# VHH binders against NADH-quinone oxidoreductase subunit I 1 (nuoI1), part 10

Target 1, 152 residues: NADH-quinone oxidoreductase subunit I 1 (nuoI1), of Koribacter versatilis (q1is57)
Amino acid sequence: MSIAPLLRKVFLIDLIKGLSITFKYQAPKDCQTEQYPQERPVITDRFRGQPMMKLGENGETLCIGCNLCALACPENLIAMKSDRDPVTKKKVMVTYVYDVSRCMFCGLCEEACPTQSLKLGTGYEMALYSREGMVLDRKVLEHRTAPEPYEK

## First folded at step 4 (VHH)

Design b4 (from k8b with S57Y D105S Y107A; framework vhh_8k46_1)
Fold by ESMFold2-Fast, scan of step 4:
Structure b4 (fold): chain B 152 residues (1-152), chain A 122 residues (1-122)
Amino acid sequence: as target 1 above (152 residues)
Amino acid sequence: AVQLQASGGGFVQPGGSLRLSCAASGFTFDDYAMGWFRQAPGKEREFVSAIDWSGGYTYYADSVKGRFTISRDNSKNTVYLQMNSLRAEDTATYYCAAGEYSLFSSAEYDYWGQGTQVTVSS
C-alpha cells in the first residue's frame, strides 16, 4: 500500500509538534497561560482542607457514582468506576481514587457533588502523606481520615 | 482460582535495569487496580507503585519516582514494572497485588502473588 510511508511521515511530524509544545511551556519560564495564580502562595494558614467522603448514619456510602466531581476537577485528580446495583438498578460507586499531590483545594469537586458526600475537611493530619502527595482510595476517604468540619 | 504470577527478578549491578511482570488469572483483571510492593529482610512491606483499573492513573513512592514505570496490558491480563537506575536499596522481594480500592496499604489489597526476588549488588 502506497499510504504507509505517508502515514509514518505524518505521525512523525505530529509527534515532533507535540514535543515542541512541551518545550514551549517548559523552557520559556512563562508557562502559565494566565497570571493567576502568578506566584505559589506562602501564607500562615494554607490548609484549606483534606478530601473525605461522608457516610450515612449507618455507615452507608452516599456517593451515587455520577462522576461529576471528576469532571469538575481542573487538575483531573479523580478517577472512579461505577456499576449498577442488580437489586435497586441504581448506579453505585465501586472504585474511587483521589490524587492529592496536585490538589489545589479549590472546592470545585465538593460543589459538584449532588449528594454532598465529598467534602474538604480540616483538623487531623494524615499520617500516610508521601513527599510528593498522597493517593486516597475509597477506603481511605471513607474510613481512615476523620477531619473536623471545614472552618475558616 | 485467583493467581498472580510475578516474574522477571534476578541479580543486577547498580545502575542496571530489570522489567518485572505479573500475570493475573481467575478474576476480572479490568475491574482491579494493580500494585507493586516490596519487602527487604527485616523490614516492613512498603509501597512501590500502583495503577488504576483503566491505566490512566499511575502512582509511585518517592524513593522510586522517576526511575520506575508501571504499566498494564488489559488484553494480556498483565501488569509491568520497569525498573531503571537500580540501587542497592532496591534489593527486596517484589510482590504484585490486586485490589478494588487500595493503592498504598498492603492491608487493603485483596489478592497477592508469591513475589520475585530482586538483588542489586556488585
Scores: ipSAE 0.000, ipTM 0.139, lowest interface PAE 14.0, mean pLDDT 66

Design b5 (from k8b with S57V D105R Y107S; framework vhh_8k46_1)
Fold by ESMFold2-Fast, scan of step 4:
Structure b5 (fold): chain B 152 residues (1-152), chain A 122 residues (1-122)
Amino acid sequence: as target 1 above (152 residues)
Amino acid sequence: AVQLQASGGGFVQPGGSLRLSCAASGFTFDDYAMGWFRQAPGKEREFVSAIDWSGGVTYYADSVKGRFTISRDNSKNTVYLQMNSLRAEDTATYYCAAGEYSLFRSSEYDYWGQGTQVTVSS
């Protein structure tokens, strides 16, 4: 009898831990379902504006830390560090650095971004800072998308 | 069990064409980017081509741009590499790989196939 209630208790604790793990895995993973375009994306605008990062409706980061933009850049201007979220198991961006001083505005980094997070402005979306030799961090890139009131 | 089976390699003369196939199983194929890498004897493994989760965005190494075409069929869990205008320099073992949120660095890929040999010789 002293062994039976101990085994029951130990078994119950293992069962609870197993259920906890199962509950974490049953939590809905964000399913980023991409639609297949009938035509390939075409880049026709060569002279794009400065880089910026779009945020979601609730101000969440759209960047998934895939490093595709950094690898696509022929001038090696982008440095990103990402880590995996222990809960969702998805990569999340931790740091992001863009050296705009050597940017060719080729659009390859924007083209490479699967979440449409990274964009190059088209002259109607000005960066807060546009000086040559500037290195842009995540904070600056993420806060460039807010429209400013028209200044006369 | 995760498996990536590369096939379609062989011997071809310069200027010829080959199509490589990589059949994937054991993971959610539609959530993964797929890449092709190659390794020639005595050289490091190099990037060849990659395709995103949807098949809408493709990437190519400068050495193969305009000659190779990557494509995928998510209904068949298969990725393809169409190789045209082959050169002696293209001789290598070709590997397919699957990566979640990675395309270009071999160290960033999660799953790898066994490889298929391509020899371009006259």
Scores: ipSAE 0.000, ipTM 0.106, lowest interface PAE 14.4, mean pLDDT 68

Design b6 (from k8b with S54T S57T D105T; framework vhh_8k46_1)
Fold by ESMFold2-Fast, scan of step 4:
Structure b6 (fold): chain B 152 residues (1-152), chain A 122 residues (1-122)
Amino acid sequence: as target 1 above (152 residues)
Amino acid sequence: AVQLQASGGGFVQPGGSLRLSCAASGFTFDDYAMGWFRQAPGKEREFVSAIDWTGGTTYYADSVKGRFTISRDNSKNTVYLQMNSLRAEDTATYYCAAGEYSLFTSYEYDYWGQGTQVTVSS
């Protein structure tokens, strides 16, 4: 008889379609879609890889035995033994062990090192040295070839 | 068996030079720091010098700094102590030692050699 209820229903469906388009159109303008998220592997590329210890120009150890890298490691992978120089009263590193098998490549240990002696290589350097699942002692860490540090 | 053979000691006039050698066997030499200690009659053993397992880091007691030079040759399992400008106070029996943990504290070294006597006298 009357098609007014059907027209009202059709009109409501059209309004719902219009609102759905409006809601979809507004969603892309939210702050989450305006951000360009970076994946963690890309962000940390230069800080991940095989750990290594830089030596001075005479092959001297740059590590001062402060243990800050071990304390910063969330996986507790670093063990250091140090002794105190009786002349200078400064700590000196005697042994160093890094368990790379459980390393998260977070860079916190490198960031904590005040002398910049501990470095995490690039993914490329990691691929050239050894498989994951090894424990690195001071000898291995100091004998690795490291790129010269960027100085300003 | 572990063996550390110290040699090169002797009699020398003040201002003279001596080179001590310590030949190591029976352990993985490349894994150990090496140290030289001395003991004069009636005195405790005192630290003289130490070198890490690479040879890249060296340590000296204030009394010998600038006069003595420690070095090592991992291919020959030998550590050396070059002593220059010797003084009467340097008269002692010199011991070489190998250790993983302490560079300066004698009781924490793992292996000790026999002594070699150094006498500085006019």
Scores: ipSAE 0.000, ipTM 0.269, lowest interface PAE 11.5, mean pLDDT 68

Design b7 (from k8b with S54R S57T D105S Y107E; framework vhh_8k46_1)
Fold by ESMFold2-Fast, scan of step 4:
Structure b7 (fold): chain B 152 residues (1-152), chain A 122 residues (1-122)
Amino acid sequence: as target 1 above (152 residues)
Amino acid sequence: AVQLQASGGGFVQPGGSLRLSCAASGFTFDDYAMGWFRQAPGKEREFVSAIDWRGGTTYYADSVKGRFTISRDNSKNTVYLQMNSLRAEDTATYYCAAGEYSLFSSEEYDYWGQGTQVTVSS
């Protein structure tokens, strides 16, 4: 009951309240994207933005090696190498590299994919190699949405 | 050391079947695509079939499509080639190969097995 007025006087609580307002005002200038002063960051939404490659129901690759996703990317983050099947004469994707370090999560690459194999991340599976570097290869991208693992 | 041990070859009559196996060791099998190539005496190696590291995508040469089936068992580090309706033209030494990705050119593969001979009576 009696100690609150004394603490306000002794510890300059009113001054501290003034300083906290000044600190909050400075937060927009030095804003940490993942640390909001009054609310927690929505981490799930950010993780859902990570790229992944969907596989078919039998685990087959859906990517047809057309390179349209790479052409759509404004930051040139995607490098793809394709080979041509000598029987069907259709392109098959051999290598795929996605540099996430400069990704704006704009969705243009996903919209450009005619087979809808490339997705920016709402898959039921979590990324298995989330600690790997910011450059994701084909195996990492396809592993994220694989319906079944082949090994234990 | 990396090793690919191809086996299961032998003599077979036309219209018969054989199953080739390639046992892999010394590398992370699950990270490699596997291919089968064949070479008849005095000829260059010919692409037969390939399978990706997950087994979800397979490729076949036109000459074997519908007759041959490639498969893999990552728990056993083994790739298989089931050959049905064999013809005299299928007579060759069959090689298994491992590469980073499924490819149609033999020069793109990193590791090669010793080969297993398949002879189909004419």
Scores: ipSAE 0.013, ipTM 0.376, lowest interface PAE 7.6, mean pLDDT 71

Design b8 (from k8b with S54T S57Y Y101W Y107S; framework vhh_8k46_1)
Fold by ESMFold2-Fast, scan of step 4:
Structure b8 (fold): chain B 152 residues (1-152), chain A 122 residues (1-122)
Amino acid sequence: as target 1 above (152 residues)
Amino acid sequence: AVQLQASGGGFVQPGGSLRLSCAASGFTFDDYAMGWFRQAPGKEREFVSAIDWTGGYTYYADSVKGRFTISRDNSKNTVYLQMNSLRAEDTATYYCAAGEWSLFDSSEYDYWGQGTQVTVSS
C-alpha cells in the first residue's frame, strides 16, 4: 500500500509533533506513569451538568455564605446574600441566584466552594429544560422546588 | 481604635520557614474573617490565605497551597500564617486584613494591618 504525497507530508508533520511532545514530557519530574494518589479524580468524565447544592445528612444547607463562588466566576453569574442566624449566631445563606444562560462550565465556582456544597452535575439537563433567563434560585439548586417539566 | 499589627517577617533562605502573627484589637475579633495578602514591589496586592470567623474553614491561593497554613486563636485575638518551603517568589510585604467573609478580593476587607516584610534569598 502506497500513500499519497500530501497524506505523507501531513502524516509526517503530525508524527514529528507527537513524538516531540511525548519526548519532552518524559522527564522524571513530570507525571509520566500512573500515580496511585492520582487515580482519582476520574478524568474520563468530561460533562458538566446543571449546578446544584448538596445538603447535609439532616437536609440542612452546607453553604456557609462565604461568597467565594461568586468571586471566582469570571462571568459574574452568581449572587448571594447572607445573614447571621439568631439561634446559632453563625452566618447563613439567605438568597442564592445562579444564571446558567452564560455559564461556561469552567468549574471555578465548584473549586472555590470550601464546603463542596456547590456542584456541577455530569449532564446539563436543567439547561435544556429551563427557558426564561435560565436562572436558578436557591430552592431549585437544593432540589427543594421541582421546576415544571419542559413543554414541547 | 481598630488595630491589626503584623509581625514575624524577616530574611530566610530558600526552603526555610517563617511564622507570621497578626494581633487584632478594637473590634469583635470572633465575628470577623481574617486574611493574609502580599505585595511585591511593582506588583498588585495578591491573595495568600484566609480563615473564617470559626476557624473551621481555610482558603489558600494555588501558589501557596500545601506550603502555608493559616490558623487563629480567638482567645488571643491573633491570626497566624505558618510558611514552609519558602521560595524566592514568596518575597513580599505581607498584610493581614479583617472582613465579614473569607474572600479572595482585597476590596471586600474592612480593616488592614501594617505590613511585615518577608525576604527569601540566598
Scores: ipSAE 0.000, ipTM 0.127, lowest interface PAE 14.3, mean pLDDT 67

Design b9 (from k8b with S57T Y101W D105S Y107A; framework vhh_8k46_1)
Fold by ESMFold2-Fast, scan of step 4:
Structure b9 (fold): chain B 152 residues (1-152), chain A 122 residues (1-122)
Amino acid sequence: as target 1 above (152 residues)
Amino acid sequence: AVQLQASGGGFVQPGGSLRLSCAASGFTFDDYAMGWFRQAPGKEREFVSAIDWSGGTTYYADSVKGRFTISRDNSKNTVYLQMNSLRAEDTATYYCAAGEWSLFSSAEYDYWGQGTQVTVSS
């Protein structure tokens, strides 16, 4: 850097510094914003990514409709309805809605799932969103986890 | 009203091929997953194959994987099941179904077509 631009930069930096201090008083005081990265480790893939619903090896839904993930969510983002299969008489999930727009990526819903069907993926594997909504329904969640063919 | 019209069943020799079609009307076809189920005499209804709303994801029962292919044509509101290398064990009435999700559970499907009989016999 040459000395003339450096001198102008110092003068502008001091002005910006003054404006930053003023803005800091106008904006909500939140010293905790600097502590958030330490309280919530971002290096863990489990807490970074979009929620997705894994399927079994034959593409079957692993979700048993127990509603534990919805009860564990502190933001109440999950709505689930279940019914009993008339053939097998087992409880099955009919409707699943996940509001990702308010998701804190805390992993409580993933830990509450007894079948391990609900997972939080990495942010890098996120599919494109619909502009109309940040709500992930069951078809969106399940289509991300297409079953692998039984050939290598 | 919602209507699912299954067709294409018939008699075929072991090792032969058959193509089933299911024409849908009365609902937004491209918003629904489609599935095929079959029921053999004296047995419960079993899952055969399913395809999502876009055709991007397909599911198959282990007994038919590699032999059957499910596909859909959203412009024609039709889902197809191509059955190759048919076996006597494939003899059943085949049903098509529409639902919000591509699932193995019959309870998840909202609409059902009438069956089409497939008989594999020499």
Scores: ipSAE 0.000, ipTM 0.126, lowest interface PAE 14.1, mean pLDDT 64

Design c1 (framework vhh_8k46_1)
Fold by ESMFold2-Fast, scan of step 4:
Formats: C-alpha cells, sequence, structure tokens
Structure c1 (fold): chain B 152 residues (1-152), chain A 124 residues (1-124)
C-alpha cells in the first residue's frame, strides 16, 4: 500500500529536475555557463542589434570592397559590388546591400571585416525596429540611421 | 630587386610538424599583407593562410584551420607558417606571396610578388 505513492513522488521529483534542465536551454539564462567566459557572449549576442558601417574621422568610407563579410555570412545576406579605382588600382565599394530580415546576428561578418568598418549594434535601441522585409543599402549602413525597408 | 625566399620544407611523416619561413626583401614589408598558397601535383594553386600588414588579422583555409598558424615579424621582414598534424593531402609546393591590397586574401591574382616554392612531402 505504501509503495505506490512513494514511487509517484520519486518520479515527480525526477521529472521536475528534468524540466529544470530543459528550461535552462529554452530560456536566455546565465545557467548556460559550462565555462565562465561563455556566459557573457551569450547574453551580449541575444541583444545584438542591426549592422552599421563605421566612418572615418572625416566621414570617409572605411569599407574597401573586399567581399570578406559576404563570404563569411552563413545565410548569404550581403551583396556587394566592387570595382578597381583606375588611378590607385585599389578595390572600392560601389554598392552594398544587407538583408537583415534573415540575419542571425552571429558576428561572423564583423569578424571578417579587415578595416573593422562593419559593426553589429548592441543594446535595446535597435530592437525598436522591425527586421521583417528590411534591406539596408550603403547610405543607411554608413550614416547609422534607422533601418529603412526597400522593396525595389 | 624584389625577392621572397621560402624555406623550411622537407619530408615528414603523417602527424608530424614543419615550420616554413619566407624572408622578404626589396619592398616595404610593413605595408603588405602576406599569404601562403600551395599547389599539389595535378591540382590548382589553393589558398592556405594569410596575415594582414600589422599581424592583427589572420585567415585560414578550412582544411588547415586549427592545424596551421601564420605569423609575421616585421622587424625581420619574415612571415612564418607553423604546420602541425600534417596529413598526406598537405603534400604540395608552398609559395609565399605579398599583396599591397588586403582586399581579397583568398585570390592569388590580388598578390603582387611571389616567392620561389618550397616542397613539403607528407608520407610514411
Amino acid sequence: as target 1 above (152 residues)
Amino acid sequence: AVQLQASGGGFVQPGGSLRLSCAASGFTFDDYAMGWFRQAPGKEREFVSAIDWSGGSTYYADSVKGRFTISRDNSKNTVYLQMNSLRAEDTATYYCAAGSEWYSLFDSYEYDYWGQGTQVTVSS
């Protein structure tokens, strides 16, 4: 008589422990830390905002048209056209298009940028803007303005 | 006038290590990105690794990532490629190259100066 209620209680406690582990991976929590340094990147990445392009001190474009950010993107969201300056023979960016509607904010494009001109914003200010149907061109990215959807 | 001298190649068994060196002369080394390319018999020349002018950014082909390490010493005008855990498929002639532009570190056509190759053979 006494064994069946006890087994039910034991199984219920084990189920609660299993559910706590499941919740750990389904919700953004610090308990994802198997290692101390990985706790901070997870929190930061969750609140990553939209891409932007840093300008130099005189407002000059830092993007050199190398296409490394496009090659690094796992979703192939970046379409860039570059041409050589006939005088300096260096590649210059002519057009730049970033589709943020499918962006995972993984940071691979930022890491691949040799001039550090491409940045992913952090903070809550960027979360005010819908990412659905957004395609950012060079003007939007370089002037750090609110993202402007294009249907072209 | 411009010269890139690659050295450090040789015969090694699978799982072994080699360190390649490329000594540069005749140009302003600190203004150039450096790359390593390899060409195996019957295959096209392929990208291996690259390092920017400052040494602050390094790039690796997926086939060598985690096994190879590129570094440079601007005071000695030399770039190095440390190759660990070598495999039979790493057997190739390795070339060092210097590019005035770091725009496409994966495209051999972007490099201005090329060194003489050094042969690496991985076999038991």
Scores: ipSAE 0.000, ipTM 0.100, lowest interface PAE 17.3, mean pLDDT 65

Design c10 (framework vhh_7sr4_2)
Fold by ESMFold2-Fast, scan of step 4:
Structure c10 (fold): chain B 152 residues (1-152), chain A 121 residues (1-121)
Amino acid sequence: as target 1 above (152 residues)
Amino acid sequence: EVKLVESGGGLVQPGGSLRLSCAASGFTFDDYAMGWYRQTPGKQRDLVAAIDWGGSTYYGDSVKGRFTISRDNTKNTVYLQMNSLKPEDTAVYYCAAGEYSLFDSYEYDYWGQGTQVTVSS
């Protein structure tokens, strides 16, 4: 069986992943919706409900998959799936979905996070309410806290 | 052999305080999240407070500001300091341990036998 086509498909997935991260990181520079107003840069400061997931110093996830943020949310906006690493047997978050369209910005999910991974803060640079941008997945949430784009 | 042993329960008047302790053995305590659950007769068990390996804490809405969870990794013990107790806090309190599964009741790893707390005049 030919492995070259499989390797090329795998390579393209990694390339698409890196390119997606780069576009998400660089997009704010051209974003007109979330650019600071000429006379009032405090508009972003008033919107404290920008969800993001902090990463560790090596870019690893700090989320332990405990589901406490989802349980604390009064609007049931958070859906998380976790699985155990077969070697370390520690729980690892696989998927995370945050629906910001009904978010009350109450901060209960941030307060419930035992690892302080989930934060509601200012400084979000990309538009939340583009025509398809009301639901944030794990990749989007984790990228918001990254100081540098990842390519490998 | 994993063992969780709770202590410190008892009878107290409304407005009083109690300190629960849970001594753990048989696993690497420092790598585990620890929590306290409570169960009243005829109701399901619910999470009261939790503390992870890094010291981050969670409290249920009904106990926030009144209860404090803490851990001592040198003694392999987790504590629950309960202040301003109310009659509705009457329950059997259980200590639980999990590798990041403590907070999802379907995936908890280890449980203690429970200790009774009664708040009555």
Scores: ipSAE 0.000, ipTM 0.137, lowest interface PAE 14.4, mean pLDDT 64

Design c11 (framework vhh_8h63_2)
Fold by ESMFold2-Fast, scan of step 4:
Structure c11 (fold): chain B 152 residues (1-152), chain A 121 residues (1-121)
Amino acid sequence: as target 1 above (152 residues)
Amino acid sequence: ELQLVESGGGLVQAGGSLTVSCAASGFTFDDYAMGWSRQAPGKERELVAGIDWGGSTYYADTVKGRFTISRDNAKNTLYLQMNSLKPEDTAMYYCAAGEYSLFDSYEYDYWGQGTQVTVSG
């Protein structure tokens, strides 16, 4: 008879729908599927050792200068400077520095990269970067990129 | 070829300050990344500071907040200002230059002969 119970029920269902959509997109499965394909091999931190920047198939830089990887790093190891391309008006990375001497190999910076350009390297000796005070800049990170991007 | 000559090393008391300099000659100094490395007796070589072509600086954890690296492109000179020196800072300090700002000795193309810094306690 009254509309109040019906309205409460209807509005509660709409609220639950909104929350379920939000939780679905935050679910590890859905988030990982879009950002990290399930076919990706499981890699332990000890084999990741070396950060590197993936390049596109034509050798173009995939980094868009968003600074999310620097913000995600708990040890504040990453510094980047970005500027706008005068032609495209898009942010481009000008300089990039990664201090590996205090790197915890947690993968948070790799997970934060929306273009998946920053990777912790595999198939390389971690010992090559296990020296106090070692830092890597943009040219080195791009130079150490694998010859082919991740298959996908 | 680029040649590097360090100067300014010496004996200093703990808590004191010292500036070492590196004079570069040869090709376009402004296009090279520069760095300072040190080696104490019986220890591995440690990269302490670096500066890229644009003036961005990087410091080893052991010297952050105490050392300042700077360059003067007009004079082709690299500087390392060392403050609050500790006995553990005693080492041979080497100037280095490379096309990449990877501050690892095997990636640098040019090295100086080093200058000795000794900190007394």
Scores: ipSAE 0.000, ipTM 0.103, lowest interface PAE 16.6, mean pLDDT 63

Design c12 (from k8b with E100R S102T D105E Y107A; framework vhh_8k46_1)
Fold by ESMFold2-Fast, scan of step 4:
Structure c12 (fold): chain B 152 residues (1-152), chain A 122 residues (1-122)
Amino acid sequence: as target 1 above (152 residues)
Amino acid sequence: AVQLQASGGGFVQPGGSLRLSCAASGFTFDDYAMGWFRQAPGKEREFVSAIDWSGGSTYYADSVKGRFTISRDNSKNTVYLQMNSLRAEDTATYYCAAGRYTLFESAEYDYWGQGTQVTVSS
């Protein structure tokens, strides 16, 4: 029973250390989530290194729907559909989805883009629209500085 | 012509379940995101759920998370909404919609179906 006081001390110290670590991780805003009954989860802080789609000088889409960025991604995070414009006969992107929850920010997708429309940019805000993590559709990627607005 | 035909609505008791279907025609279904919206009497139309073109990503309003499941079958040009643990508050006319570039806002959807009524009451 000579170890009973030592066990009590060790257990108490471990508990205090665990609690202090928990307090530290509860304080950072990157560990916080907002989930209210009438609202979707939202994190509106600026995120660095996230993908964006550059538009032309007149706001035109530069993406030609070639799927090379999806093929280059080692984590298979990109899904797109393209179709041929009946007037210009050029391939155009119809839908684009980028799952950034598993993105390593390696830049391979950016290197693969022949029109240089896909960029790993900085200084934009994003909203999480699902429990599965952050998924960016075409509209969000093209308007990354202003996430898709919620209805009034 | 583009058509979205919603079906599967009806009368159900609280705690019950219903499966809504929306059959699409007149456009390239598997290039469109699909959404479900509802409008209760005296309320504005609200988002319920959305699914991307592939069926790989789904989104839900907080009021239905854990109770509703959206899915699609691109071979049948149909989107489904499985509604479980229904509550009186779920009573509404349910509409399906198709959009190219958005998954969440009613104003961004291109095509709308005729509604199907869901009534939850004892």
Scores: ipSAE 0.000, ipTM 0.124, lowest interface PAE 13.9, mean pLDDT 67

Design c13 (from k8b with G99E E100T Y101W S102T F104Y D105R Y107S; framework vhh_8k46_1)
Fold by ESMFold2-Fast, scan of step 4:
Structure c13 (fold): chain B 152 residues (1-152), chain A 122 residues (1-122)
Amino acid sequence: as target 1 above (152 residues)
Amino acid sequence: AVQLQASGGGFVQPGGSLRLSCAASGFTFDDYAMGWFRQAPGKEREFVSAIDWSGGSTYYADSVKGRFTISRDNSKNTVYLQMNSLRAEDTATYYCAAETWTLYRSSEYDYWGQGTQVTVSS
């Protein structure tokens, strides 16, 4: 096939790594979210409200890369990258990172999503077995797969 | 090198209209989403409106939906905010900002302009 998509794919992997590192490095402190316990008066399950991304009827991404969910988040937990699709010339989401470790489950990001792609569900199917499980990338959000274990 | 020049602010009576403009230079305007934010004295900066790189998608805060209209002219490297039915609560300094792929925090867009003051009073 063509080499342009292959080169773009390699480049995107490096950009995902860079975005993830930058996001984690600049993460705000929990002490700035002193309202968290008051914003969540009833705690019935720690997986309640976990984010997930709804897909379209054909399994296509509904996210249009507008970044409004990241702008609405008071804790700045969301980092995304968008790019121009070479075929349609429209802006599309390439990478998406959501840090749930400081999420107060306020729903502002869900309300900000114009395509209703981002949802805060019950999250009972998602296992958080490591620190890596607290930072959800696009693959986890769209398919709700468990984070892969580390093999040093 | 990068500059965002906001203009069009001023004094207006409740129910009046204003049109804000933001002229951009020093970057590839057509590749950036543009946003408008506002900040009243003693309050945090809040989101007002955004427009994607092509102008095909627009977004508004609930407080301004139906009253404000964002648009852009890529041939002039300018983004506009048409404000109708202004209220006293719309009094703030309005900032235009450009979004890149590297950092998407509500308070820290990649590029910010100097603000333009909008005062709605009798």
Scores: ipSAE 0.000, ipTM 0.107, lowest interface PAE 15.6, mean pLDDT 65

Design c14 (from k8b with E100T F104L D105R S106E Y107S; framework vhh_8k46_1)
Fold by ESMFold2-Fast, scan of step 4:
Structure c14 (fold): chain B 152 residues (1-152), chain A 122 residues (1-122)
Amino acid sequence: as target 1 above (152 residues)
Amino acid sequence: AVQLQASGGGFVQPGGSLRLSCAASGFTFDDYAMGWFRQAPGKEREFVSAIDWSGGSTYYADSVKGRFTISRDNSKNTVYLQMNSLRAEDTATYYCAAGTYSLLRESEYDYWGQGTQVTVSS
């Protein structure tokens, strides 16, 4: 009598165990979690993505508060306020508000930014998360978290 | 077409090191945050690490803090995961992902790569 048939039976159990695990993770529950969130829209060249603010190598704001992006926007969607840093005495952005509900994704604000701090992302989804009157503040733009709906 | 190709997986003994790479194409890489996720046999996919689009902010799961280091090279459209002091519990298939909404929420990542298997055993 050979020990090889017993070893094949032991390895067959290991194969069955592997199959049972894959079967468990192909159940409707796992299929549902793989399908959620719902199929996302593919971003086309017409949607250059939502605006975001690039940070420097040390996480510092690159925005100098010049307001050129707001002046370039044909829909007047950008409002910013700046103040002078008491230590460096340079003009720095304090508040920044971008209303994306009427954004045309034309890229004029990105082209107007002299420090290249304002960017339009190519993979950012708008349709499923945006609500009428949605507003992105400085924190959302710099850290790219999903925007919350505009309250008041 | 969007592609994320993960590589660098393999067999390693406990305490060893391994470097994973994820090469991206078909999208503007430097506009996206990149994340690494892993799935062990019989378990759900879990967050491992993420890096923002600039490389200025990095995030790690508590189980890998101090051992793993995420980095990116925007000129090469590649994100890396340096894994040091590997443990048996790090055995999993590792996936890279690209997203813009959130660095920590799996559901908010837009593109996913093919997995690369990492096995830590002695």
Scores: ipSAE 0.000, ipTM 0.114, lowest interface PAE 15.7, mean pLDDT 67

